# Designs tried in a protein design chat: VH-VL binders against Beta-1,4-galactosyltransferase galt-1 (galt-1). Part 10

Target 1, 206 residues: Beta-1,4-galactosyltransferase galt-1 (galt-1), of Caenorhabditis elegans (o16374r189to394)
Amino acid sequence: KMSICVPALFGNGYDAKRIVEFIELNTLQGIEKIYIYTNQKELDGSMKKTLKYYSDNHKITLIDYTLPFREDGVWYHGQLATVTDCLLRNTGITKYTFFNDFDEFFVPVIKSRTLFETISGLFEDPTIGSQRTALKYINAKIKSAPYSLKNIVSEKRIETRFTKCVVRPEMVFEQGIHHTSRVIQDNYKTVSHGGSLLRVYHYKDK

## First folded at step 22 (VH-VL)

Design c103 (from c101 with heavy chain Y53T)
Fold by ESMFold2, last read:
Structure c103 (fold): chain C 206 residues (1-206), chain A 120 residues (1-120), chain B 107 residues (1-107)
Amino acid sequence: as target 1 above (206 residues)
Amino acid sequence: QVQLVESGGGVVQPGRSLRLSCAASGFTFSSYFMNWVRQAPGKGLEWVAVIWTEGDEEYYADSVEGRFTISRDNSKNTLYLQMNGLRAEDTAVYYCARELYETDLEFDYWGQGTLVTVSS
Amino acid sequence: EIVLTQSPDFQSVTPKEKVTITCRASQRISSYLHWYQQKPDQSPKLLIKRASESFSGVPSRFSGSGSGTDFTLTINSLEAEDAAAYYCHQFYNWPYTFGPGTKVDIK
């Protein structure tokens, strides 16, 4: 029913405990498959072991991916390639696909409703191909697991320049990191959600 | 017994400021989103603003954004609305209402309201 | 923003008769709509949540239905205390909006 695409994973600011938290919390929310794009040669040993464990248990699909260049423009274009690959992997298979980094979580505002119920309501209009949701940054003051559950200090301003999307993959032709660029037919829509029902929290380090 | 009591209403001239308060009792104030909703005399309801439980999330109607500020003090169980740059169209009874995010974001309890009149 | 319209603006109804109030949204909002009742000189009170679920203590003569863009509040057998204004309210997206209201009086 639901999947997550993580278009790029770098090992600089992340440890295996954060990956475990990401995978386990999203699985509890009903995510059936998580696609992770990373350069496996750049991962430390604990990260490799963790990702292999989840791949062997069919919780994630791990895709080895390297950037051809180290320029600013090349980074953005390389991430668009992983986003496009992940979109196509889900077309015809997955009802709703989320595009976010592993330090970002889509969360229902209503406590009694599941993520699937919330997304289904936002997509009740059958012509909606994607929902773009603004980020809320959370300052990571606590460095111990569970990392995202313990870090509750948030910034007061919602960041509207950096949004994340959930899509119906069969309706999207061109997907970006922060928006849907193109739907497959003119009568399908891309819409924005202001955060009243669904939030995206980004857990940043200082 | 759940109570929400608004205060601070009155008559003010256009361009002036006023601060409304809503005193809460009989429930755990910090566990609810809080809203202001206004009603011009003889007119319908208009949502004004919401503030989330920690006071770190605030959202406003277009008609008041930039002029009004919603805030809360959970240690005093009090909701506030700072109204700057008041206009004649801001004349209304102002209600505070609690919003239940555990179920369906319904406004399950409303205060009695306080009247704000903006006139020359 | 999501505009809600209500019909009729006003209706005068004989006791024990059925009252039907409609609310129409400018876009599809699933079932993310509540109904409120406001009696003269009183604060609004919640009647129906999420289009069709009665709030605690609401008499069984009140019911709600609808999804998408068209919603209906029904009072199956009007009683004297039901004379009030009725407002729909969407919670699909910010800003939250209310319908303009429907006033129901006893004939």
Scores: ipSAE 0.682, ipTM 0.861, lowest interface PAE 1.5, mean pLDDT 84
Fold by OpenDDE, last read:
Structure c103 (fold): chain C 206 residues (1-206), chain A 120 residues (1-120), chain B 107 residues (1-107)
Amino acid sequence: as target 1 above (206 residues)
Amino acid sequence: QVQLVESGGGVVQPGRSLRLSCAASGFTFSSYFMNWVRQAPGKGLEWVAVIWTEGDEEYYADSVEGRFTISRDNSKNTLYLQMNGLRAEDTAVYYCARELYETDLEFDYWGQGTLVTVSS
Amino acid sequence: EIVLTQSPDFQSVTPKEKVTITCRASQRISSYLHWYQQKPDQSPKLLIKRASESFSGVPSRFSGSGSGTDFTLTINSLEAEDAAAYYCHQFYNWPYTFGPGTKVDIK
C-alpha cells in the first residue's frame, strides 16, 4: 500500500550504513517497496553490495539511471525525470507513494498511530492527491550509524518550503521535488500538512 | 495528583510585557507536550502555543506569533509564556494544558488559569 | 487554518432530555477532533477524544460521533451538572483550533 521513491543516490554523500538504516526503518514503518534510482558505476562496492542484497530480497527496486551530465544543477533537474518515472511506476499499483531521500524520514507525531494509519487519516478526503509535508531539520553532527538514533538536535522552526510529498500516484500528473505541481483533475487537491500529525525529519549537517 | 498551576497574570498597559508561569507536579513534566490556551472574557477557547518535550519545537497561533514565546524548564517542572507587545485583544484567562503525544494529542489536564488584562 | 463551527450557540434544556451539539470543520479532518467541557468558573475538561472515544471518568451519557467534516456530541439524558460550554477542537493541522462553543443551560 505504501512505497517510497528515492529519486537520486549519486552525489549525495551517503554510505552503505545509511542505506541499510533507511530501508530497515521504513520497512518497520510498513513501507512495502522502495524505488531507488542510481548510477551503478558511481557507487562504491559496499553500496552496490548492500543495494543488491535488498534488491535480491525484493525489498527495493533498483533502477539504473544514467544522466548525461553530472553538474549539480543538471542533477537536480534530472531528479524530476526519476520522480516522474517513479510516479508512473506506482500508478495503479501503490496507494500512497512517498518522495524523499535517504536522509529524510516521514514520521508520525502520535506514537500510538502507525504511518499507514496516519497517512490514511490525512487522505481521508478522497479528492486529496498530495500532502506536502513540513520538514524538520535534524543537525546530523554525528557521522556514525545509526544516524537517526544518534542525532537528535533539531532546528527551532519547521520548514514549510523545502517540504516532501506523499501522494496518491494515480491522482498526480506532475510531481516535483518539494511539491506536487499538477493533479490530473481539477477537482483533485494538493494540500499542505504543517507537521502536527506527520512530519519529515531531514538529517542534514547544517 | 497531576496539577498545573498558572501564575503571573495581572493588569498591564498595551505594549507592555508579561511573563506567565505554569508549575507542574504529579507527573514527569519532561515527557509531555505543553500548551497555552486562552479565553477572553465571555468568549471561547483559543489555542495559543505548544512546546514539545525537549523544548526545541514550538508552534504558535498567528495572533501571537512574533510577540509571544513559549518555553519550558524541565528541571523546574515549569512552563512559561513570555508575552511582549501586549494588546487589548490579548486580555484573557490563560490556561496551561498537558498534551498527550503518546495517544491522540488530547489535552487531558488543565490548570486553573491566570487572568491577563491589557488595558490603558 | 481549519475553521470549526458549532451549532447551536446556545440551548436551554430540561433535565433528562437529549442534547445534541454539532461541530463542523471547514475541511475534512478524519477523526482528529476532541470535545471539551467547561463548566461555569472552571477550567476545560477533556470529554471525548478522537471524535468518539470517551475519556476516562466521563459519564456514559456522553458520546461522540462523526468523521470528516461533521461531528456530533450527544448527551443522552441531561443532568443538572451538565450545564456547561462545550468545545470541539481539531489537531489535524497547525494551528490548533477550537470551535466557538455551545452553551448548555438547564431549564
Scores: ipSAE 0.918, ipTM 0.962, lowest interface PAE 0.4, mean pLDDT 93
Fold by ESMFold2, fold request of step 23:
Structure c103 (fold): chain C 206 residues (1-206), chain A 120 residues (1-120), chain B 107 residues (1-107)
Amino acid sequence: as target 1 above (206 residues)
Amino acid sequence: QVQLVESGGGVVQPGRSLRLSCAASGFTFSSYFMNWVRQAPGKGLEWVAVIWTEGDEEYYADSVEGRFTISRDNSKNTLYLQMNGLRAEDTAVYYCARELYETDLEFDYWGQGTLVTVSS
Amino acid sequence: EIVLTQSPDFQSVTPKEKVTITCRASQRISSYLHWYQQKPDQSPKLLIKRASESFSGVPSRFSGSGSGTDFTLTINSLEAEDAAAYYCHQFYNWPYTFGPGTKVDIK
């Protein structure tokens, strides 16, 4: 039904406890498979053991993806490749695929509704290929990227510059980190959701 | 017994400001989203704004965005609407309504309303 | 924004007869629609939530149906106390919107 693509996990950005929280909370929300792209050489032993545990328990699919060491050029093109690979792995298999980082969660606004029920409602129109929704920062610090220094200010407004997508993978031709760039047919749509039914929360306490 | 009581309505000149209050009692105010909905005389309902439980999420109708500010004080169980740059089309009865995010975002209780008249 | 339209604007109905009110959305909104009743000189009251679920205390003569773009509120056997305006309201996306209302009166 639902999967998550984590297009890049850099080994110095997250504690193993955060990975456990991410996987467990999303499993409770009904996520059936999480695809994680990482360079194994960047992972410490605790992280490797944690990821192996979840891989062995069929909660994640771990993909080793080694990038040459470079500044900005490698980051962008490496993530485009992993996003595209993950999209293709889900095409024809998964109904709804989420693209987000380990510290981000798609959460229903209606407490009595499951994530699947909420997404199904937002995708009731069969021509919708993707839903883009705004990110809300929850910790006392504001972050603009996973590997940057934390901002000190707590965000009280929905941040429309940092959005995340859930897609029907079979309807998407070109997927980006924060938006769907192209759908496979002219009559398919990419839409934005204002946050009344579904939110994306960025959970950081660093 | 759930109670929502609006106040602060009155007659005001165009371009001026007015602040509405909605006093809540008989329920846990901080557990509900709160809304303002207005109704011009002889016309239908128009949603104005919503504020979430922590008071840090606010959303507005296009017709009032930039001019109206919704706020809440959970320690006083009170919802507010600050209305700036008032126009004739803002003339309406203003209702406060609570919204249940626990179930289906329904407005299950409405106040009696307060009348705002904008005229020269 | 999602525009809701209602039909008819007004209807006058003999007591005990069936009343049908329609609401149409400008885009598909699944079942994210509520119905409210407003009796003369009163505040609105919730009747039907999420297109088809009756709110607590609502008489069984009221029912709702529909999904997508087309929704119907039905009063199976009209009572005198049902003379009111009826509004649909979508909660699919912000801004929230209401239909223009349908006034029902007793013939």
Scores: ipSAE 0.670, ipTM 0.855, lowest interface PAE 1.6, mean pLDDT 84
Fold by ESMFold2, last read:
Structure c103 (fold): chain C 206 residues (1-206), chain A 120 residues (1-120), chain B 107 residues (1-107)
Amino acid sequence: as target 1 above (206 residues)
Amino acid sequence: QVQLVESGGGVVQPGRSLRLSCAASGFTFSSYFMNWVRQAPGKGLEWVAVIWTEGDEEYYADSVEGRFTISRDNSKNTLYLQMNGLRAEDTAVYYCARELYETDLEFDYWGQGTLVTVSS
Amino acid sequence: EIVLTQSPDFQSVTPKEKVTITCRASQRISSYLHWYQQKPDQSPKLLIKRASESFSGVPSRFSGSGSGTDFTLTINSLEAEDAAAYYCHQFYNWPYTFGPGTKVDIK
């Protein structure tokens, strides 16, 4: 039904515990497939072991994306390549695909509704290929969702420049990190959701 | 029992400001999104603004954005609406309403309203 | 923004007869629509949530149906106390919007 594409390329220093939290929390929300793109040569031993465990247990699809060198311009285009690859892997296979980083979570606003129910409602119009959703930065760790527990937030506004997308992968021709650039037919559309039903929370240590 | 009591309405000249309050009791105020909805005399309902539980997210109707500010003080169980640059078309009864995000974002309880008249 | 329209604007109905009120949305909103009742000189009260679910304490004569763009509020057997204005309200996206209202009166 639902999948996640994590197109970020990893270096050393990522917290294996954070990856466990990402996978487990999204699985609890009903995400059935998680695609993670990383440079295997840059992972430390604990990260490699953690990702291998989940890959061997069919909880994630781990994809090695290694460049022989790193340049600033190549990094951006490398991200676009992983996004495109992940879009194509899901076309004809999953109904809804989310594009987000491993420290970002799509969360329904209505506490009693599942993520799938929320997304299905937002995509009830069969011509919608993509929903672009506002990002909220917060510093507190998630304990449960929706937030009936108090979280202390340091940011007042929703980030509208750097939104995240959930798509019907078969309707998208060109996908970016923060937007859908093109849909495959003129009568299909991309829309923005203001955050009344679905939110994206970005958790940072800094 | 659940109560929402609006206050601060009155007659004011165009261009001036008013601050509305909504006192809440009989429920856990900090667990609800809060809204202002207005109704011009003899007209229908118009949504004005919403503020989420921590007061960190606020959304406004286009007709009031930049002029009105919604806020809340959870320690006082009070919702506020600061209305600046008032115009004749802002004349209305202003209701506060609580929004229940646990079920379907319904406005399950409304105050009795306070009248704001912008004239002269 | 999502525009809601209602039909009819006004309806005078014999007691015990059926009342039907329609609400149309300018785009598909799934079932993200509530109905409110406002009796003369009173605050609005929640009647039907999410297109079809009766709110607690609402008489069984009230029912809602519809999805997408077309929604209906039905009063199966009108009572005198049901004379009121009825508003649909979408919660699919901000800004929230209301329909213009349907006034129901007893004939």
Scores: ipSAE 0.692, ipTM 0.862, lowest interface PAE 1.3, mean pLDDT 84

Design c104 (from c91 with heavy chain Y53H)
Fold by ESMFold2, fold request of step 23:
Structure c104 (fold): chain C 206 residues (1-206), chain A 120 residues (1-120), chain B 107 residues (1-107)
Amino acid sequence: as target 1 above (206 residues)
Amino acid sequence: QVQLVESGGGVVQPGRSLRLSCAASGFTFSSYFMNWVRQAPGKGLEWVAVIWHEGDEEYYADSVEGRFTISRDNSKNTLYLQMNGLRAEDTAVYYCARELYETDLEFDYWGQGTLVTVSS
Amino acid sequence: EIVLTQSPDFQSVTPKEKVTITCRASQRISSYLHWYQQKPDQSPKLLIKRASESFSGVPSRFSGSGSGTDFTLTINSLEAEDAAAYYCHQFYNYPYTFGPGTKVDIK
């Protein structure tokens, strides 16, 4: 009923522990499938083993994408291709699809409500094809717990110019990195959510 | 014994500033979102602003955006509203209310209110 | 901004009769709506949360229903102490908004 598309996993800056946290925490939130696009040859052995484990257990679909990650033009077209591929994989299959990076989490504001309940409420209007919400940057300076989001020695800035989307895949014609560019029909809508019910956190631990 | 006590209201000329305080007791202040809601004499309720439990998120009604600043000091269990550029339409009783983000974002307890009158 | 309207503006009702108050939203808000009661010279008090769930200590004569754009607060046997203003409040999106209120008198 919910999936995540990770349009590009670069082979640097990510630790196998971060991948485990991402997959496990999103599974606990009810995400049923995570699609990951990466150049598998650039992954270290620990990362390969971790991703293979989750792929074998049907938690992720790993798509080998070997396009060089060097020039901006090449990276841009590569990301558009992976976003489009992932959208099409979910059309007719998944009710709600999230587009985000490994360091980003969509979470309910109301602690007693599930992610699915929250998303279902935001999409109760049947003409809404996508919801866009702003990132909240969390700068983790101290590693405090391996299986927790408790990294809250943080820079707490909201950036409204950078947003992430959750969509009904069957209603979207053209999806971008930060917005839905086009819906299938004119009466379907793309809307912005102001943050009362749903937030997306972007963790910086560089 | 949950208590919210507003203070700092009074009569002020247009264009001046005023700061409201809301003193909280009887609960863990840092576990709640806090709101200001106002009510002009003889009129209905109007939401003014919210600040999240750690003080890192603030949202405002369009009518006060850029003029009012909500803030909190969790070490003093106190909520504040700094009101600049006051106008006649800001005349109201100002309530503080706690918002429970654990359940349904309900305002489950309100203070008694403090009256702000903006008059020449 | 989500605009809430309420009907009626004012209602004078004999004791023990049923009172119905309607709130209508300018867009669909699912069930993200609360109801508050404000008695004369008092602060508002929460009655109904998330459209239909009674808050702790609220008399059973109060109930709420609805979702989407149309919501109803019902008092099934009005008591003298229920003379008050009643407000709906949406929490679907910022900015939060309240309805204009419905004043209910006993007579």
Scores: ipSAE 0.701, ipTM 0.871, lowest interface PAE 1.3, mean pLDDT 85
Fold by OpenDDE, fold request of step 23:
Structure c104 (fold): chain C 206 residues (1-206), chain A 120 residues (1-120), chain B 107 residues (1-107)
Amino acid sequence: as target 1 above (206 residues)
Amino acid sequence: QVQLVESGGGVVQPGRSLRLSCAASGFTFSSYFMNWVRQAPGKGLEWVAVIWHEGDEEYYADSVEGRFTISRDNSKNTLYLQMNGLRAEDTAVYYCARELYETDLEFDYWGQGTLVTVSS
Amino acid sequence: EIVLTQSPDFQSVTPKEKVTITCRASQRISSYLHWYQQKPDQSPKLLIKRASESFSGVPSRFSGSGSGTDFTLTINSLEAEDAAAYYCHQFYNYPYTFGPGTKVDIK
């Protein structure tokens, strides 16, 4: 019912613990499929081992993606390509697809509601194809501990430019990194969610 | 017993500033979102602002955005509303309301309100 | 913003009669709507949660229904003490918004 597309893990150094946290937390939130795009040749150390472990156990789909871009362009252009690929992979298969980075989490604001319940409510209107969601930057109080709401220090800043989207993939023609660029039918809508029910948290390791 | 007591209301001239306070007691203040809701004389309810439990996130109605600032001091169990550039249309009873983010974001407790009158 | 409208604006009702108040949202908001009661010279009180769930201590004669854009607050048998203004409130998105209110008087 729900999937996550992680567009780019190119050259990004994540601790194994953060990878585990990402996969496990999203699994607990009801995510059924996690697509992670990376160049395996660029992966090293504990990150590579951790991703392989989860991939081998069918907890994630690790997609080895090599793009004909220079390293400095891989981040932006690579993400666009992988976003498109992932959108197509989920079209007609997944009800809701999240497009977020590996260090970002979609979290319901209401604690008594599941992610799926929250998303279903937001998409109650059958014409809504995309929900653009604002992002909150957070830091861990304890760096070695998970990024839970109790273990975070938030910046007094809401990011409304670098938003992330949850979409009905079959309704989207073109997906950007931070917004849905085009819907497939004229009567479909892209809307922004102001954060009353759903929030994206972005943690900073550094 | 949960209590919310607003204070700081009064009569002010247009363009002036006023700071409202809401003293909370009888519950763990830092565990709740807090809201300001106002009601002009003889009119309906208007949501003004919300501040999340840690005080790191706030949202405003368009009518007060840029002029009002909601804040909180969890160590003092107090909610604040700094009102700058007051206008006649800001005349209202201002209520403090507790919001439950653990259930359905309902306003389950309201203060008695404090009257703000903006007049020349 | 999400605009809420209510109908009627005012009604005078005989005790024991059924009262129906409607709230309409400018867009679909699922069940993310609350109802509040405000008696004269009192603060608002929570009445119905999430369109249809009665709040603790609320008499059984009060009920809520609806989803999407159309919501209804019903008082099955009006009591004298029910003379008040009633407001719907959406929390689907910021900014939060209230309906204009419906005033219920007792004949």
Scores: ipSAE 0.907, ipTM 0.961, lowest interface PAE 0.5, mean pLDDT 92
Fold by ESMFold2, look of step 22:
Structure c104 (fold): chain C 206 residues (1-206), chain A 120 residues (1-120), chain B 107 residues (1-107)
Amino acid sequence: as target 1 above (206 residues)
Amino acid sequence: QVQLVESGGGVVQPGRSLRLSCAASGFTFSSYFMNWVRQAPGKGLEWVAVIWHEGDEEYYADSVEGRFTISRDNSKNTLYLQMNGLRAEDTAVYYCARELYETDLEFDYWGQGTLVTVSS
Amino acid sequence: EIVLTQSPDFQSVTPKEKVTITCRASQRISSYLHWYQQKPDQSPKLLIKRASESFSGVPSRFSGSGSGTDFTLTINSLEAEDAAAYYCHQFYNYPYTFGPGTKVDIK
């Protein structure tokens, strides 16, 4: 009972192979539902076809979304709206919801443990509403099938300025792009995870 | 057979620097996280630092952060600890330990330790 | 930082008797805790991993239990070679921490 919210898929920076990699690799990790927010008018034909395929096969929920305006700073507020919508879609439905950009993956550090086992351990304290961990920027080439994170050859670079969150959606009142701003009750907590059990990788092949 | 051998310990004055080495053999060094753990005479164990298998991630205890630097050279099967700004409380036996990220991040093998004494 | 405490600090027990050592974490850490044994003038050795799983070659008289904040190491029938210090160690989050240790000695 894990889901992913991708609050914005913008522009032409991605090709259809990237979408396939994202969906398939996260499905292999046990992600059951992926919510993708995009402006369908800006998608090319192969992107539309690929997203439609996964939407028709019930692997993703594709939400059409347009930004209210394009001035500097408006990008942040547009993404807050999609983050909030996705949080509400998962409240009362999923146990753990990840907020990450396209091409970002939450990965267990322990190779023999599943993502669900790892997240369940990190949330064993019932008062924890969200876990935040640092993003590791990796230029990675995803090798042949089978699609697996252990088959990736990477250029390794850690970016500590940005973090990503996994949450219990029912405990979060206000979610940001890189943090949980507010939990719904005073005794619930937002915590940072130092990276011993869970990492976030940002994969960029091209 | 697995072997971890620490070296580079000695007596140094406060404020000075020292570099420890840990030579590894009998296993694939680049497949393990590596840790330094220290033990002051007559005291308990204190974790110092970890470096991941490819040398790209390092984490430190609060007591040493900003002063110590962990590093590794996988081509030489050697782990290092650069210790700057040494203080009397850094006096300890320093162990290197390998950490197995395949199963449960356990420290399944430890070296014999090298003594660092920080004294006027 | 996750603080681990241990009790007792020291115990002296008759051979063949049961030894119980407890470790308490300052926050919940699930089962992300290992136990190490350190005999006098030796390096530490792994004893129990992930709160309850015995490491290879560890005698069956050693067992671990617990989750969350409270953990127990048990030696069901103490042998002379078990005289040592015992440390719990959490791997839930960096920085890693150890408990202060429990010294077990033979009466």
Scores: ipSAE 0.650, ipTM 0.854, lowest interface PAE 1.7, mean pLDDT 84
Fold by ESMFold2, last read:
Structure c104 (fold): chain C 206 residues (1-206), chain A 120 residues (1-120), chain B 107 residues (1-107)
Amino acid sequence: as target 1 above (206 residues)
Amino acid sequence: QVQLVESGGGVVQPGRSLRLSCAASGFTFSSYFMNWVRQAPGKGLEWVAVIWHEGDEEYYADSVEGRFTISRDNSKNTLYLQMNGLRAEDTAVYYCARELYETDLEFDYWGQGTLVTVSS
Amino acid sequence: EIVLTQSPDFQSVTPKEKVTITCRASQRISSYLHWYQQKPDQSPKLLIKRASESFSGVPSRFSGSGSGTDFTLTINSLEAEDAAAYYCHQFYNYPYTFGPGTKVDIK
């Protein structure tokens, strides 16, 4: 029903504990498959074992990916390639696909509703191919592993207006990092959600 | 017993400011979103603003954006509306309403309202 | 923003007869719509939530239906105490909006 595309996992700001929490929390929300793009040669042993475990258990699809050149513009274009690959992997298979980083979570505002119920309501109009919603930046202290959304202690919440997308992959021709660039038919829509039903939280250590 | 009691309404000249308060009791105030809804004399309901339970999110109707500020003090169980640059079209009864985010974001309890009249 | 319209603006209805009030949204909002009742000189009260679910203590003569753009509030057998204004309210997206209201009066 639902999948996540994580278009790039780079750098030393991410560790195995955070990946476990990302996968487990999203599984609790009903996410059935997570696609993760990373340079596997640059992973430490703990991270490599963790990703292999989830890959072997069919919770993730791990895709080896290396940027061919490092300048400011290349980072964006490299991420666009992984986004496009992930979109195509989900086309014809997955009903709703989320595009976010591993420190970002789509969360229903209504506590008694599941993520699937919320997304289904937002996509009730069959011509909607994409919903984008604003990020809320959270600086959270981690008290224990694994994470719980209820157990995260937030110190100094910083709100941001960056956006992330959830899409019907079969309706999208061109997907960007923060937007849907083009739908496959002129009568399909890309729309923005103002935050009454769905939020995206971004958890950063700094 | 849930209670919501608005206060701070009155007669003011255009361009002046008022601050409305809504005192809450009989429930855990910090567990609810809070809204202001207004009703001009003889007219329908108009949503004004919402603030989320932790005070970290606030949203406004276009007609008041930039002039009104919603806020809350969870230690005092009180909701506020700071109203600046008041205009004749802001004349209304102002209600506070509790919003239940556990179920369906319904406004399940409303206060009695406080009248704001903006006239020269 | 999502505009709600209501019809009729006003109804004068014989007691015990059926009342039908329509709310129409400017875009599809699934079932993210509530109905409120406001009796003369009173604060609004929640009547129907999420298009069709009666709030606690609401008489069974009140029902709601609809999804998408078209919603209906029905009072199956009007009582004198039902003379009021009725408002639809969407919670699909901010800014929240209300319909303009439908006044129901007793003949």
Scores: ipSAE 0.673, ipTM 0.864, lowest interface PAE 1.5, mean pLDDT 84

